# VHH binders against FERM domain-containing protein 4A (FRMD4A): the designs that were tried, part 36

Target 1, 303 residues: FERM domain-containing protein 4A (FRMD4A), of Homo sapiens (Human) (q9p2q2r20to322)
Amino acid sequence: RRCQVHLLDDRKLELLVQPKLLAKELLDLVASHFNLKEKEYFGIAFTDETGHLNWLQLDRRVLEHDFPKKSGPVVLYFCVRFYIESISYLKDNATIELFFLNAKSCIYKELIDVDSEVVFELASYILQEAKGDFSSNEVVRSDLKKLPALPTQALKEHPSLAYCEDRVIEHYKKLNGQTRGQAIVNYMSIVESLPTYGVHYYAVKDKQGIPWWLGLSYKGIFQYDYHDKVKPRKIFQWRQLENLYFREKKFSVEVHDPRRASVTRRTFGHSGIAVHTWYACPALIKSIWAMAISQHQFYLDRK
Short names: E, the ipSAE of ESMFold2; O, the ipSAE of OpenDDE; V2, 0.75 times the mean of E and O plus 0.25 times the DockQ between their complexes.

## First folded at step 17 (VHH; framework vhh_sonelokimab_d1)

Design z2 (from w2 with G108D; at its last look DockQ between E and O 0.69; V2 from the best seeds 0.63)
Fold by OpenDDE, look of step 17:
Structure z2 (fold): chain B 303 residues (1-303), chain A 127 residues (1-127)
Amino acid sequence: as target 1 above (303 residues)
Amino acid sequence: DVQLVESGGGLVQPGGSLRLSCAASGFTFSDYIVGWFRQAPGKEREFIGAISGSGGSTYYAVSEKGRFTISRDNSKNTLYLQMNSLRPEDTAVYYCAKSEYDYIYLIDSRTLYMDVWGQGTLVTVSS
């Protein structure tokens, strides 16, 4: 089956995927285009009919995944799957570059929540990285039109494009003399400080039918108000979790909570465990389940 | 009605073996995780192990690995617990339980969330 893999550097790989090809093998292939050694942070994903990003399971065949029934090639995305607190922990420059590209993409696509002023600052680093030192207002304005530096939401929040550009220019002028590498590091430093950084969000409902965001990250499982992805309502760190469960439309976690009494349906004799349950369509629950397991394992591997 | 009924309990000498059975009814047995727990006199109920609906995955408490084996026969709607090398400290009421879930990722093998319980069967290990 024809597949198109979108790479983080905006290249597209056209592939004819065979039935026996493992997702891991595909990842290896894609990684080779970047001379990437630290592949463990990355994955391949596709967007389902609802727009949700689904990660390929590495131990499964690529074509075993439930791709949208659309005409044309299957569109796949090469992205960072497992985030870390800081790129300083990464070993290879190639990996750092890809984290940078991934961050740029996430911000531009508004997957990461960022204040406008921070967006302008980040845009300046994108300019510094791509173009070097500030040259002129006219050139910067031209370059900003070509670079994925200003998300639409940021532009909508201000009175004019010119205003946004001016703010970017103001930040950009301050970066004179910074190397490309410095620009990348500084960009990532800001991004890594953002509360939504490294969070995979899933739209779920509780038992009462109230909508929530469930966030999976290197920190744990977080529950957010549906209108606020920045401040979690509930935080379940990986170390607090006892077990994960899923069935059909239900995903549940057991959390060690010394403040709570035992529930009758729980294992007798184990005090301080609370069960939290979320609901979604079976496909999404499966996605949550898979990611939660993978993320937890990632957490363990880094301990 | 969902029902679990344990059997096979009794008196056994130290070092002996015993096989417990749990007969399930009222639900599609193969679709659910089922497991074994025990409660000794004056102690809290503890998790022994569980098995997935298909029987492809088994989960054991760390303390019970090796001596106890959990299996199931879906054609008979029956869960089994094979206990070997029994010790006096194994004396307890043994309970069969059902989970409302069909998949578990076990992070800590200390406990499982179960929604239905049997009445238990007494196992006494004594010389």
Scores: ipSAE 0.664, ipTM 0.838, lowest interface PAE 0.4, mean pLDDT 93
Fold by ESMFold2, look of step 17:
Structure z2 (fold): chain B 303 residues (1-303), chain A 127 residues (1-127)
Amino acid sequence: as target 1 above (303 residues)
Amino acid sequence: DVQLVESGGGLVQPGGSLRLSCAASGFTFSDYIVGWFRQAPGKEREFIGAISGSGGSTYYAVSEKGRFTISRDNSKNTLYLQMNSLRPEDTAVYYCAKSEYDYIYLIDSRTLYMDVWGQGTLVTVSS
């Protein structure tokens, strides 16, 4: 079957995927195009019919995943799946470059929550990385039309495109003499400080039907009020998780909790066990399940 | 009226074998994980093993590998525990239990959650 893998440098790999091809083998092929050794941070994703990303499971065959029923090739994305605290922990420049490309894509597509003034500063680093030192206002305005630097929401919040361009120019002028590598590091330092960076969010409900965000990251499982993706209401660290469960529309975690789960419920073994449950459509619950297991395994691999 | 009823307990000599049964009713048996637990006198309840609805996946406590075998017969709505090479420390009340879930990612078997429990069947291993 025809597959199209979108790469982080805007290239696309067109290929015919045979039924026996494993997702791990596809990831290895894509990684070879970048001389990427640190493959453990990356994955291959697709969008389901509800608009949510699903990740290929590396030990399964590519064609065994439930792709949307559409004419044309299966569309896949190579992107960062497992984030870390800072790119300073990465061993190779190839990996850092891909994290930078991934972050630029996330901000341009408005997947990371970023204030407009921060967007303007980030755009200045994009210019420094891509074009070098500031030369003139007219060159910058031309370059900004060609680069995916200013997401639509940032432009909408201000009186004009020219206003936004002027703010970017003000930041850019201060960067004279920065190397390409320094611009990447400075860009990533800002992005890594953003509260929504590195979090995979899922729209879920509790048993009473109240909506919440469930966020999965290298730090754990976080529950957020539906109106506030920034400050979590509940935090479940990976080290305190004991067992995970799912069925159809529900996903549950078993954690250490000094509060009792229920006075009427019998508990096995260690005292202080609590079970927390969330609901969503079966496809989304399956995605949450797969991400939770993979993030827990990533946590174990880093210990 | 979800119900689980254990049977097959009794007195067994050390080194002997025993097969426990758990009859299930009031739910679609083949849709859910079911398992066995035990509680020795003065001890906390202990996980033995569990089996997926289809019977395709089994989960065992680390301490019980090798001597006990869990199985199910979905046509009879029955869960089984085959116990071999029994020892006096296996003396306990044995419980079957039902999960409300299809899938478990098992990190710590000591804390495994189940939503419905049987009343138990006593197994005594003594000469």
Scores: ipSAE 0.543, ipTM 0.785, lowest interface PAE 1.0, mean pLDDT 88
ESMFold2 (binder alone), look of step 17: mean pLDDT 81; pTM 0.831

Design z3 (from w2 with G108E; at its last look DockQ between E and O 0.68; V2 from the best seeds 0.59)
Fold by OpenDDE, look of step 17:
Structure z3 (fold): chain B 303 residues (1-303), chain A 127 residues (1-127)
Amino acid sequence: as target 1 above (303 residues)
Amino acid sequence: DVQLVESGGGLVQPGGSLRLSCAASGFTFSDYIVGWFRQAPGKEREFIGAISGSGGSTYYAVSEKGRFTISRDNSKNTLYLQMNSLRPEDTAVYYCAKSEYDYIYLIESRTLYMDVWGQGTLVTVSS
């Protein structure tokens, strides 16, 4: 089956994927285009019909995944799957570059929540990285039109494009003399400080039917108000979790809560366990389940 | 109605073996994780182990690894617990339980969320 893999550097790989090809093998292939050694942070994903990003399971065949029934090639995305607190922990420059590209993409696509002023600052670093030192207002304005530096939401929040550009220019002028590497590091430093950084969000409902965002990250499982992805309502760190459960439309976690003294009918063996359950369509729940397991494993591997 | 009925309990000498059975009814047995728990006199109930619906995955408490084996026969709607090398400290009421879930990822392997319980069968290990 024809597949098109979108790479973080905006290249597209056209592939004819064979039935026996493992997702891991595909990842290896894609990684080779970047001379990437630290592949463990990355994955390949596709967007389902609802717009949700689904990660390929590395131990499965690529074509075993439920791709949208669309005409044309299957569109796949090479992205960072497992985030870390800081790129300083990464070993290779190639990996750092890809984290940068991934972050840039996430910001531009509004997958990460960022205040407009921070967006302007980040845009300046994108300019510094791509173009070097500030040259002129006219050139910067032209370059900003070509670079994925200003997400639509940021533009909508201000009175004019010119205003946004001016703000970017103001930040950009301050970066004079910074190397490309410095620009990347500084960009990532800002991004890594953002509360939504490294969080995979899933739209779920609780037992009462109230909508929530469930966030999976290297930190744990977080529950957010549906209108606020920045401030979690509930935080379940990986170390607090006892078990994860999955069935059809239900995803549940057992959390150790020392404040709870009683063993309920549903929990056996330990006092202080609370169960939290979320609901979604089976496909999404499966996605949540898979990601939760993989994130936990990632957590353990880094511990 | 969902029902679990344990059997096979009794008196056994130290070092002996017992096989417990749990007969399930009222639900599609193969679709659910089932497991074994026990409660000794004056102690809290403890998790022994569980098995996935298909039987492809088994989960054991760390303390019980090696002596106890959990299996199931879906054609008979029956869960089994093979207990070997029994000790006096194994004296307890043994419970069969059903989970409402078909997949579990055990992080600490200390407990499970179960929705249905049997009445239990007493196992006494004594000389």
Scores: ipSAE 0.621, ipTM 0.828, lowest interface PAE 0.4, mean pLDDT 93
Fold by ESMFold2, look of step 17:
Structure z3 (fold): chain B 303 residues (1-303), chain A 127 residues (1-127)
Amino acid sequence: as target 1 above (303 residues)
Amino acid sequence: DVQLVESGGGLVQPGGSLRLSCAASGFTFSDYIVGWFRQAPGKEREFIGAISGSGGSTYYAVSEKGRFTISRDNSKNTLYLQMNSLRPEDTAVYYCAKSEYDYIYLIESRTLYMDVWGQGTLVTVSS
């Protein structure tokens, strides 16, 4: 079957995938195009029939996943799946550069919530990385039109493109002499400090039908008000969890939290244990389930 | 109208064996995880183990040392606990329970959350 793998450097890899090919083998093939050794942070994703992002399970065959029923090639994305606190933990420059490309994509696609002035500073590092030192306002304005550095929402929040460009230029002029590598590190340092960085968000509801965001990351499972992806309402760290459960449209966590004890009767008491449940369509719940297990396994591997 | 009814409890000598049964009704038995717990006098309820709806996966408490075997027969809507090499410490009321879930990922193997409980059957291990 024909597959199209979108890469982080805007290339597309066209492949004829055989029925026996494992997802791990596809990841290895894609990783070889970047000389990537630290493959454990990356995955291959697709959008399912319901419009939600899902990840290939590395121990399964690629063609056994629930791809949308379409006549064209299967569309796949090579992305960071498992985030870390800082790129300083990464061993290889190839890995760091892929994290940088991934972060730029997330910012440009508005997947990470970021203030406009921070966007302008980030854009200056993109220019320093791609073009080197500032030379002239005219060159910068031309380069910014070509580079996907300024997300649409940031442009809409200001009276003109020229204003935004001038703000970027102001930041960029201060970077003279900075190497490409230093620009990448400075860019990532800012992005890694953003509260929405590294979190996989899922739109869920509680038992009463109230919508929430459920965030999954190497830190644990977080519940956010639907209007506020930044400040979690509830935090479930991996070390607090006893078990995960799911059935059809519901996903639940069982947590050890002495401060939040819940028991039915004293004679049958369960000291410091509570269950929290969220609801979504079955496809999304399966995606949450798979990500939660994978993130916990990643957490254990890092300990 | 969900019901779980344990049977097979009784008095047994140390070193003996006993097979407990749990008859289920009022729900699609094969869709749900079911399991066994016990409670000795003055102690908290203790997880023994559970089994998937299909019977393909079994889960035992980290404290379980291999003397007990969980099985199910979906054609009879019945959960079983085979207990071997019984000791006085095994004296307890044994409960079967139903999960409201059909998939579990054990982070810790100390306990499980269960939806519906049986009334219990007493097992006494005594000389």
Scores: ipSAE 0.512, ipTM 0.787, lowest interface PAE 1.2, mean pLDDT 88
ESMFold2 (binder alone), look of step 17: mean pLDDT 81; pTM 0.837

Design z4 (from w2 with T111R; at its last look DockQ between E and O 0.71; V2 from the best seeds 0.61)
Fold by ESMFold2, look of step 17:
Structure z4 (fold): chain B 303 residues (1-303), chain A 127 residues (1-127)
Amino acid sequence: as target 1 above (303 residues)
Amino acid sequence: DVQLVESGGGLVQPGGSLRLSCAASGFTFSDYIVGWFRQAPGKEREFIGAISGSGGSTYYAVSEKGRFTISRDNSKNTLYLQMNSLRPEDTAVYYCAKSEYDYIYLIGSRRLYMDVWGQGTLVTVSS
């Protein structure tokens, strides 16, 4: 079957995928195109018919996943699946550059909550990385039209494109002399400090039907008010969890923290435990389940 | 409606064996994870083992050292615990329980949340 793998450098890998090809083998092939050794941070994803992102399971055949019923090739995305605190923990420049490309894509696609002035500063590092030192306003305005540096929300919050470009130029002029590598590090330092970076968000409801965001990351499981993806209401670090549970439309976590014991729970003989439950359609719950297990396994592998 | 009834407890000498049964009713037994727990006097209830609805996956607490075998017979709606090489420290009330979930992922492996519990059956290991 025809597949297109969208790469982080805007290239597409066109291939005919054989029925027996495992997702792990496809990941290995894509990784070899980048001379990437640190494959553990990356995955291959697709968008299902409900618009939700799903990750290929490495031990399953590529073509056994539930792709949308569309004519044309299966569209796949190579991207970061497992984030870390800082790129300074990465061993290879190839890995660092892919994290940088991934972060640029997330900012441009508005997947990360970020203030407009920070967007303008980030755009200056994109220019420094791609083009080197500032030369002239005219060149910068031309380059900004060609580079995916300014997401639509940032542009809409200001009176004109020219205003936004001027703000970027002000930041860019301050960067003279920075190497490409310094620009990447500075860009990533800012993005890594943003509250929504590195979190996989899922729209869920509690038992009473109240909507929440459930966030999954290398740090644990987070519950956010539906109107505030930035500041979590509940934090469940991996080391604080006893078990995860799943059935049909519900996903639950069990906390073994004695400080939150309740005698009013229905669980006889268990002290110091609490179970927190969220609901969504079965497909989304399965995605949450798969991500939670894989994130916990990643957490264990790093220790 | 949902009911779990343990049986097979009693007095046994150290080194002996005992087979516990748990009869289930009021739900589709084969759809749910079921498991065994125990509670010695003055101690917290502890997880022994659990088994998937199909019986294809079993989970055991590390402390059992392979002395206990959990199994199920879905045609009889019955969960079993075979206990061998019993020690005085195995003296406890043994409970079967039903999960409201189809799947568990054990992070801590020390305890497990369960929806419905049996009344328990006493196992006493002494000379």
Scores: ipSAE 0.554, ipTM 0.794, lowest interface PAE 1.0, mean pLDDT 88
Fold by OpenDDE, look of step 17:
Structure z4 (fold): chain B 303 residues (1-303), chain A 127 residues (1-127)
Amino acid sequence: as target 1 above (303 residues)
Amino acid sequence: DVQLVESGGGLVQPGGSLRLSCAASGFTFSDYIVGWFRQAPGKEREFIGAISGSGGSTYYAVSEKGRFTISRDNSKNTLYLQMNSLRPEDTAVYYCAKSEYDYIYLIGSRRLYMDVWGQGTLVTVSS
């Protein structure tokens, strides 16, 4: 089956995927285009009919995944799957570059929540990285039109494009003399400080039918108000979790809660355990389940 | 109505073996995790092990690993517990339980969230 893999550097790989090709093998292939050694942070994903990003399971065949029924090639995305607190922990420059590209993409696509002023600052680093030192207002304005530096939401929040550009220019002028590498590091430093950084969000409902965002990250499982992805309502760190459960439309976690001392018939033998359950369509729950397991494993591997 | 009925309990000598059965009814047996627990006199109920709906995954308490084997026959809606090398300390009421889930990822103490329980069967290990 024809597949098109979108790479983080905006290249597209056209592939004819055979039935027996493992997702891991595909990842290896894609990684080779970047001479990437630290592949463990990355994955391949596709968007379902709802726009949700689904990660390929590495131990499964690529074509075993439930791709949208669309005409044309299957569109796949090479992205960072497992985030880390700081790129300083990465070993290879190639990996750092890809984290940078991934961050740029996430911000531009508004997958990461960023204040406008921070967006302007980040845009300046994108300019510094791509173009070097500030040259002129006219050139910068031209370059900003060509670079994925200003997400639409940021532009909508201000009175004019010119205003946004001016703010970017103001930041950009301050970066004179910074190397490309410095620009990347500084960009990532800001991104890594953002509360939504490294969080995979899933739209779920609780038992009462109230909508929530469930966030999976290197920090744990977080529950957010549906209108606020920045401040979690509930935080379940990986170390607090006892078990994860899944069935059809239900995803549940058992969490150690010192405030609870009672044993119920349902949590037999568990003192101080609370159960939290979320609901979604089976496909999404499966996605949550898979990611939760993978993310937890990633957490363990880094301990 | 969902029902679990344990059988096979009895008196056994130390070092002996016993196989317990749990007959399930009222639900699609193969869709759910089922497991075994036990409660000794004066002690808390403890987890022994569980098995996934398909039977592809088994989970055991660390203390019981090796002597006890959990299996299931979905065609018969039956859960089994094979107990070998029984000890006096194994004396307890053994319970079959059902989970409302079909998949589990164990992170902590290997305890399970169960929603339905059988009445139990008594196993006495004594010389």
Scores: ipSAE 0.598, ipTM 0.833, lowest interface PAE 0.4, mean pLDDT 92
ESMFold2 (binder alone), look of step 17: mean pLDDT 80; pTM 0.831

Design z5 (from w2 with V116R; at its last look DockQ between E and O 0.69; V2 from the best seeds 0.68)
Fold by ESMFold2, look of step 17:
Order: sequence, then structure tokens, then C-alpha cells
Structure z5 (fold): chain B 303 residues (1-303), chain A 127 residues (1-127)
Amino acid sequence: as target 1 above (303 residues)
Amino acid sequence: DVQLVESGGGLVQPGGSLRLSCAASGFTFSDYIVGWFRQAPGKEREFIGAISGSGGSTYYAVSEKGRFTISRDNSKNTLYLQMNSLRPEDTAVYYCAKSEYDYIYLIGSRTLYMDRWGQGTLVTVSS
């Protein structure tokens, strides 16, 4: 079967995938194109029939996943699956480059909520990395047309493209003399500070039907008001969790909470736990389950 | 009406073996995780282990040291606990329990949430 793997540098890898090919082997093939050794941070994703992002399970065959029933090649995405606090923990330049490309893609695709002023500053680092020092306004305007630096929402929030370009130029002029490597570090420093960076969000409801965001990351499981992905309402760090549970349309976490601890002579064995439950369609709950397990395993591997 | 009925408890000599059974009714047994707990007088109820609906996955408490084996027979709607190398400190009331969930991922492995419980069967280990 024909597969098209979208890479982080705008390239596409066209493959004829044999039925026996494991997802791990596909990841190895893609990684070889980048001389990538630190493969543990990356995965291969697809969008399922319900529009939700799913990740290939490394121990399963590629063609055994539930791809959309469409004519044409299976569309796959190579991207960062497991985030870390800072690229300074990465050992290889190839890995750092891929994290930078992944972050640029997330910003451009509007997967991370970012204020326009931050977008303009980030675009200046993209220019410094790609083109070096500022030379003229006309060169910058030409370069910005070719680079994926300004997401559509940022452009629509302002009266003109020229206004946005001028704001980028203002930041860019300050960067004179900055090396390519320094620009990458500065770009990533800003993105890594954004509250929505590195979080996998899922739209869920509680038992009363009230909508929430559930965010999964190396830090744990966070619950957010549906209108505010930035400030969590509830935080469940991995160290606080006892167990995860799942059935059909519901996903639950069991947490040790000393504030809820109670013991009586008649009810031994119940103190110190609480269970929190969220609901979504079965496909989404399965995605949450798979991500939660993999994120916890990643957390354990780093301890 | 969900019912869980334990049986097989009694007096056992130290070093002996005992098999407990739990007969389930009032729900589709194979759809749910079931498990075993125990409680000695004056102590908190203690998680022993659980088994998936299909029987494909077993889960044991961190404190479990490999003397106990959980199994199920879905054709008979029965959960089993095989206990070997019994010691006086294993003396307790043993409970069968049902989860409302299909899948469990153990992080702490100290306890487990269950929504239905049996009445228990007493196991006494003494000379």
C-alpha cells in the first residue's frame, strides 16, 4: 500500500509499505533520512475518520492501524510525540534541528495559541536563522513571503500585511550578529515558555455534560476550562496518580489526595483516594488512553 | 442485581495451599475487570490483584510476592485465587470485587477502585 510521510522540513517520503512492516521499522527508515539517533522523542501520526490525531504503535504493523477510508496514499506525519523542558537536554544537533522545525510547524499551523507580538518576534528568529542579518525592508518582505513565519490568524488580526512585516522588521533589526545556532536557541526558549507548548489537548465532558480540555504531557494530566487552555483548573502530576481507568466513553484517573483522607473503624481501606472521570466518544477515549500510558512510560524512562 | 459470592475459605496449615472461588451473577462477567482483596481485623483492606475481562492481563499489587495467582473462567462466571505457601499473616477475610472499567493501568499499584463487592470468605492460617 502507498504511504506518504510528511516530514518536518516540507519534504514528503513516498513509500510502498509491505503488509509486514512494523511501525518501529518505518520510524527507523524516516529517522535515517535525518541521521537521527535520538528517536525516542518522535513518532508517526495520522488523522483518523473522526478527525482526531492518532500515533502508530511501534510494536504493530503499519497497515493494521485504522486509517481513514479514502482513495489515494495513506497520509502520515513524522513529528515530536514526547516533549521535554528544554532543547538543552538533547544530545545531537539533528535532534535539536527537528525540534526547531516541529515548533515552527506548530506555530504556523496554529496548534499553539500565541499572541501576535510573540509571533512577530518568533518570525524575526526564523529570518535570522534562514537568512542571517537584516539587510533591507524590501529583502525582508520578499523573504517573509517564502518562509512559513506568519500564521494566518496573526495576519487577520491586523489591518495589513505591511503592518505585520514592519513589526517583524523591528525585532529583526535587533538581532544583528546573532548566529544561526543562537537564533534557534532563542526561538526555542520563547516557544518552550508558552503554556500550551508540549501539551496534547483533548476535548472532553464531565458527567454533567460540561465541556473541558484534558491536557496530557510529560508533566501529567491537566484539566482546563474549555475557553482557557492556558491556566489549568486541576492538575494531576504523575507522582500523584495511583491508577488510570477506561471503559467505552469514559476515562478516569485515581489520585491520592491527603485532603480527602478519612478513616473510621468501620470503613478501613478507603482513605486517601479520589477518582475523576471524563467522557468523550470511544475513539477519542482510546486516543487519550494510549497517550496517557505512553506519556507515563516516557516520564518513567526519564526518572 | 449484581452478586459476587466467595467460597473456599477455611482453616489451612502454614505452608499449605487454598483456592478461593467467586461466583458472579447479574452482569456480563466477561466485560469487566474483577479482583481480590483481603482485610485482617484492625487493618485497611488490601489489594491483592485483578484480571481483565478476557483473562489476557493480570495485575498484582506491588506488595504481592508471587505466592498468589488470579485466574477466571468466563464460561462459568467464576473468578479464582490460588494461594500457595500460606503463612499466619495471610489470615484475613478475602473479598471478590468488580470494577466498572474494562482497562486499568497501574501506576502506584497500592490499591484499586472497585464498584461492587462480595461479602467475603474467611481464611485462617494456623496449626
Scores: ipSAE 0.599, ipTM 0.817, lowest interface PAE 0.7, mean pLDDT 88
Fold by OpenDDE, look of step 17:
Structure z5 (fold): chain B 303 residues (1-303), chain A 127 residues (1-127)
Amino acid sequence: as target 1 above (303 residues)
Amino acid sequence: DVQLVESGGGLVQPGGSLRLSCAASGFTFSDYIVGWFRQAPGKEREFIGAISGSGGSTYYAVSEKGRFTISRDNSKNTLYLQMNSLRPEDTAVYYCAKSEYDYIYLIGSRTLYMDRWGQGTLVTVSS
């Protein structure tokens, strides 16, 4: 089956995927285009009919995944799957570059929540990285039109494009003399500080039918108000979890909660355990389940 | 109505073996994780182990040290617990339980959430 893999550097790989090809093998192939050694942070994903990003399971065949029924090639995305607190922990420059590209993409696509002023600052680093030192207002304005530096939401929040550009220029002028590498590091430093960084969000409902965001990250499982992905309502760190459960439309976590030690529970064994359950369509719940397991394993591997 | 009925309990000498059975009814047995727990006098109930619906995956508490084996026969709607090398400290009421889930990822491996329970069968290990 024809597949098109979108790479983080905006290249597209056209592939004819054979039935027996494992997702891991595909990842290896894609990684080779970047001379990437630290592949463990990355994955291949596709967007389902609802727009949700689904990660390929590495131990499965590529074509075993439920791709959207669309005409044309299957569109796949090479992206960072497992985030880390800081790129300083990465070993290879190639990996750092890809994290940078991934971050740029996420911000531009508004997958990461960023204040407008921070967006302008980040845009300046994108300019510094791509073009070097500030040259002129006219050139910068031209370059900003060509670079994925200003997400639409940021532009909508201000009175004019010119205003946004001016703000970017103001930041950009301050970066004179920074090397490309410095620009990347500084960009990532800002991104890594953002509360939504490294969080995979899933739209779920609780038992009462109230919508929530469930966030999976290197920190744990977080529950957010549906209108606020920045401040979690509930935080379940990986170390607090006892078990994960999955069935059809239900995903549940068993959490150690000392405050609930006296609460009657259905679980025999230890006191102070609470169960939290979320609901979604079976496909999404399966996605959550798979990611939660993978993320936890990633957490363990880094301990 | 979901029913779980344990059997096979009794008096056994130290070092002996017992096989417990749990007859399940009122639900599609093969679709659910089922497991064994025990409660000794004056102690909390503790998780022994569980088995997936298909029987392909088994989960054990760390404390079992390989003495206990969980299996199931879906054609008979029956869960089994093979207990070997029994010790006086194994004296307890043993409970069969059903989970509302079909997949579990164990992190702590100390307990499981179960939604239905049998009445239990008493196992006494004594000389």
Scores: ipSAE 0.746, ipTM 0.877, lowest interface PAE 0.4, mean pLDDT 93
ESMFold2 (binder alone), look of step 17: mean pLDDT 81; pTM 0.835

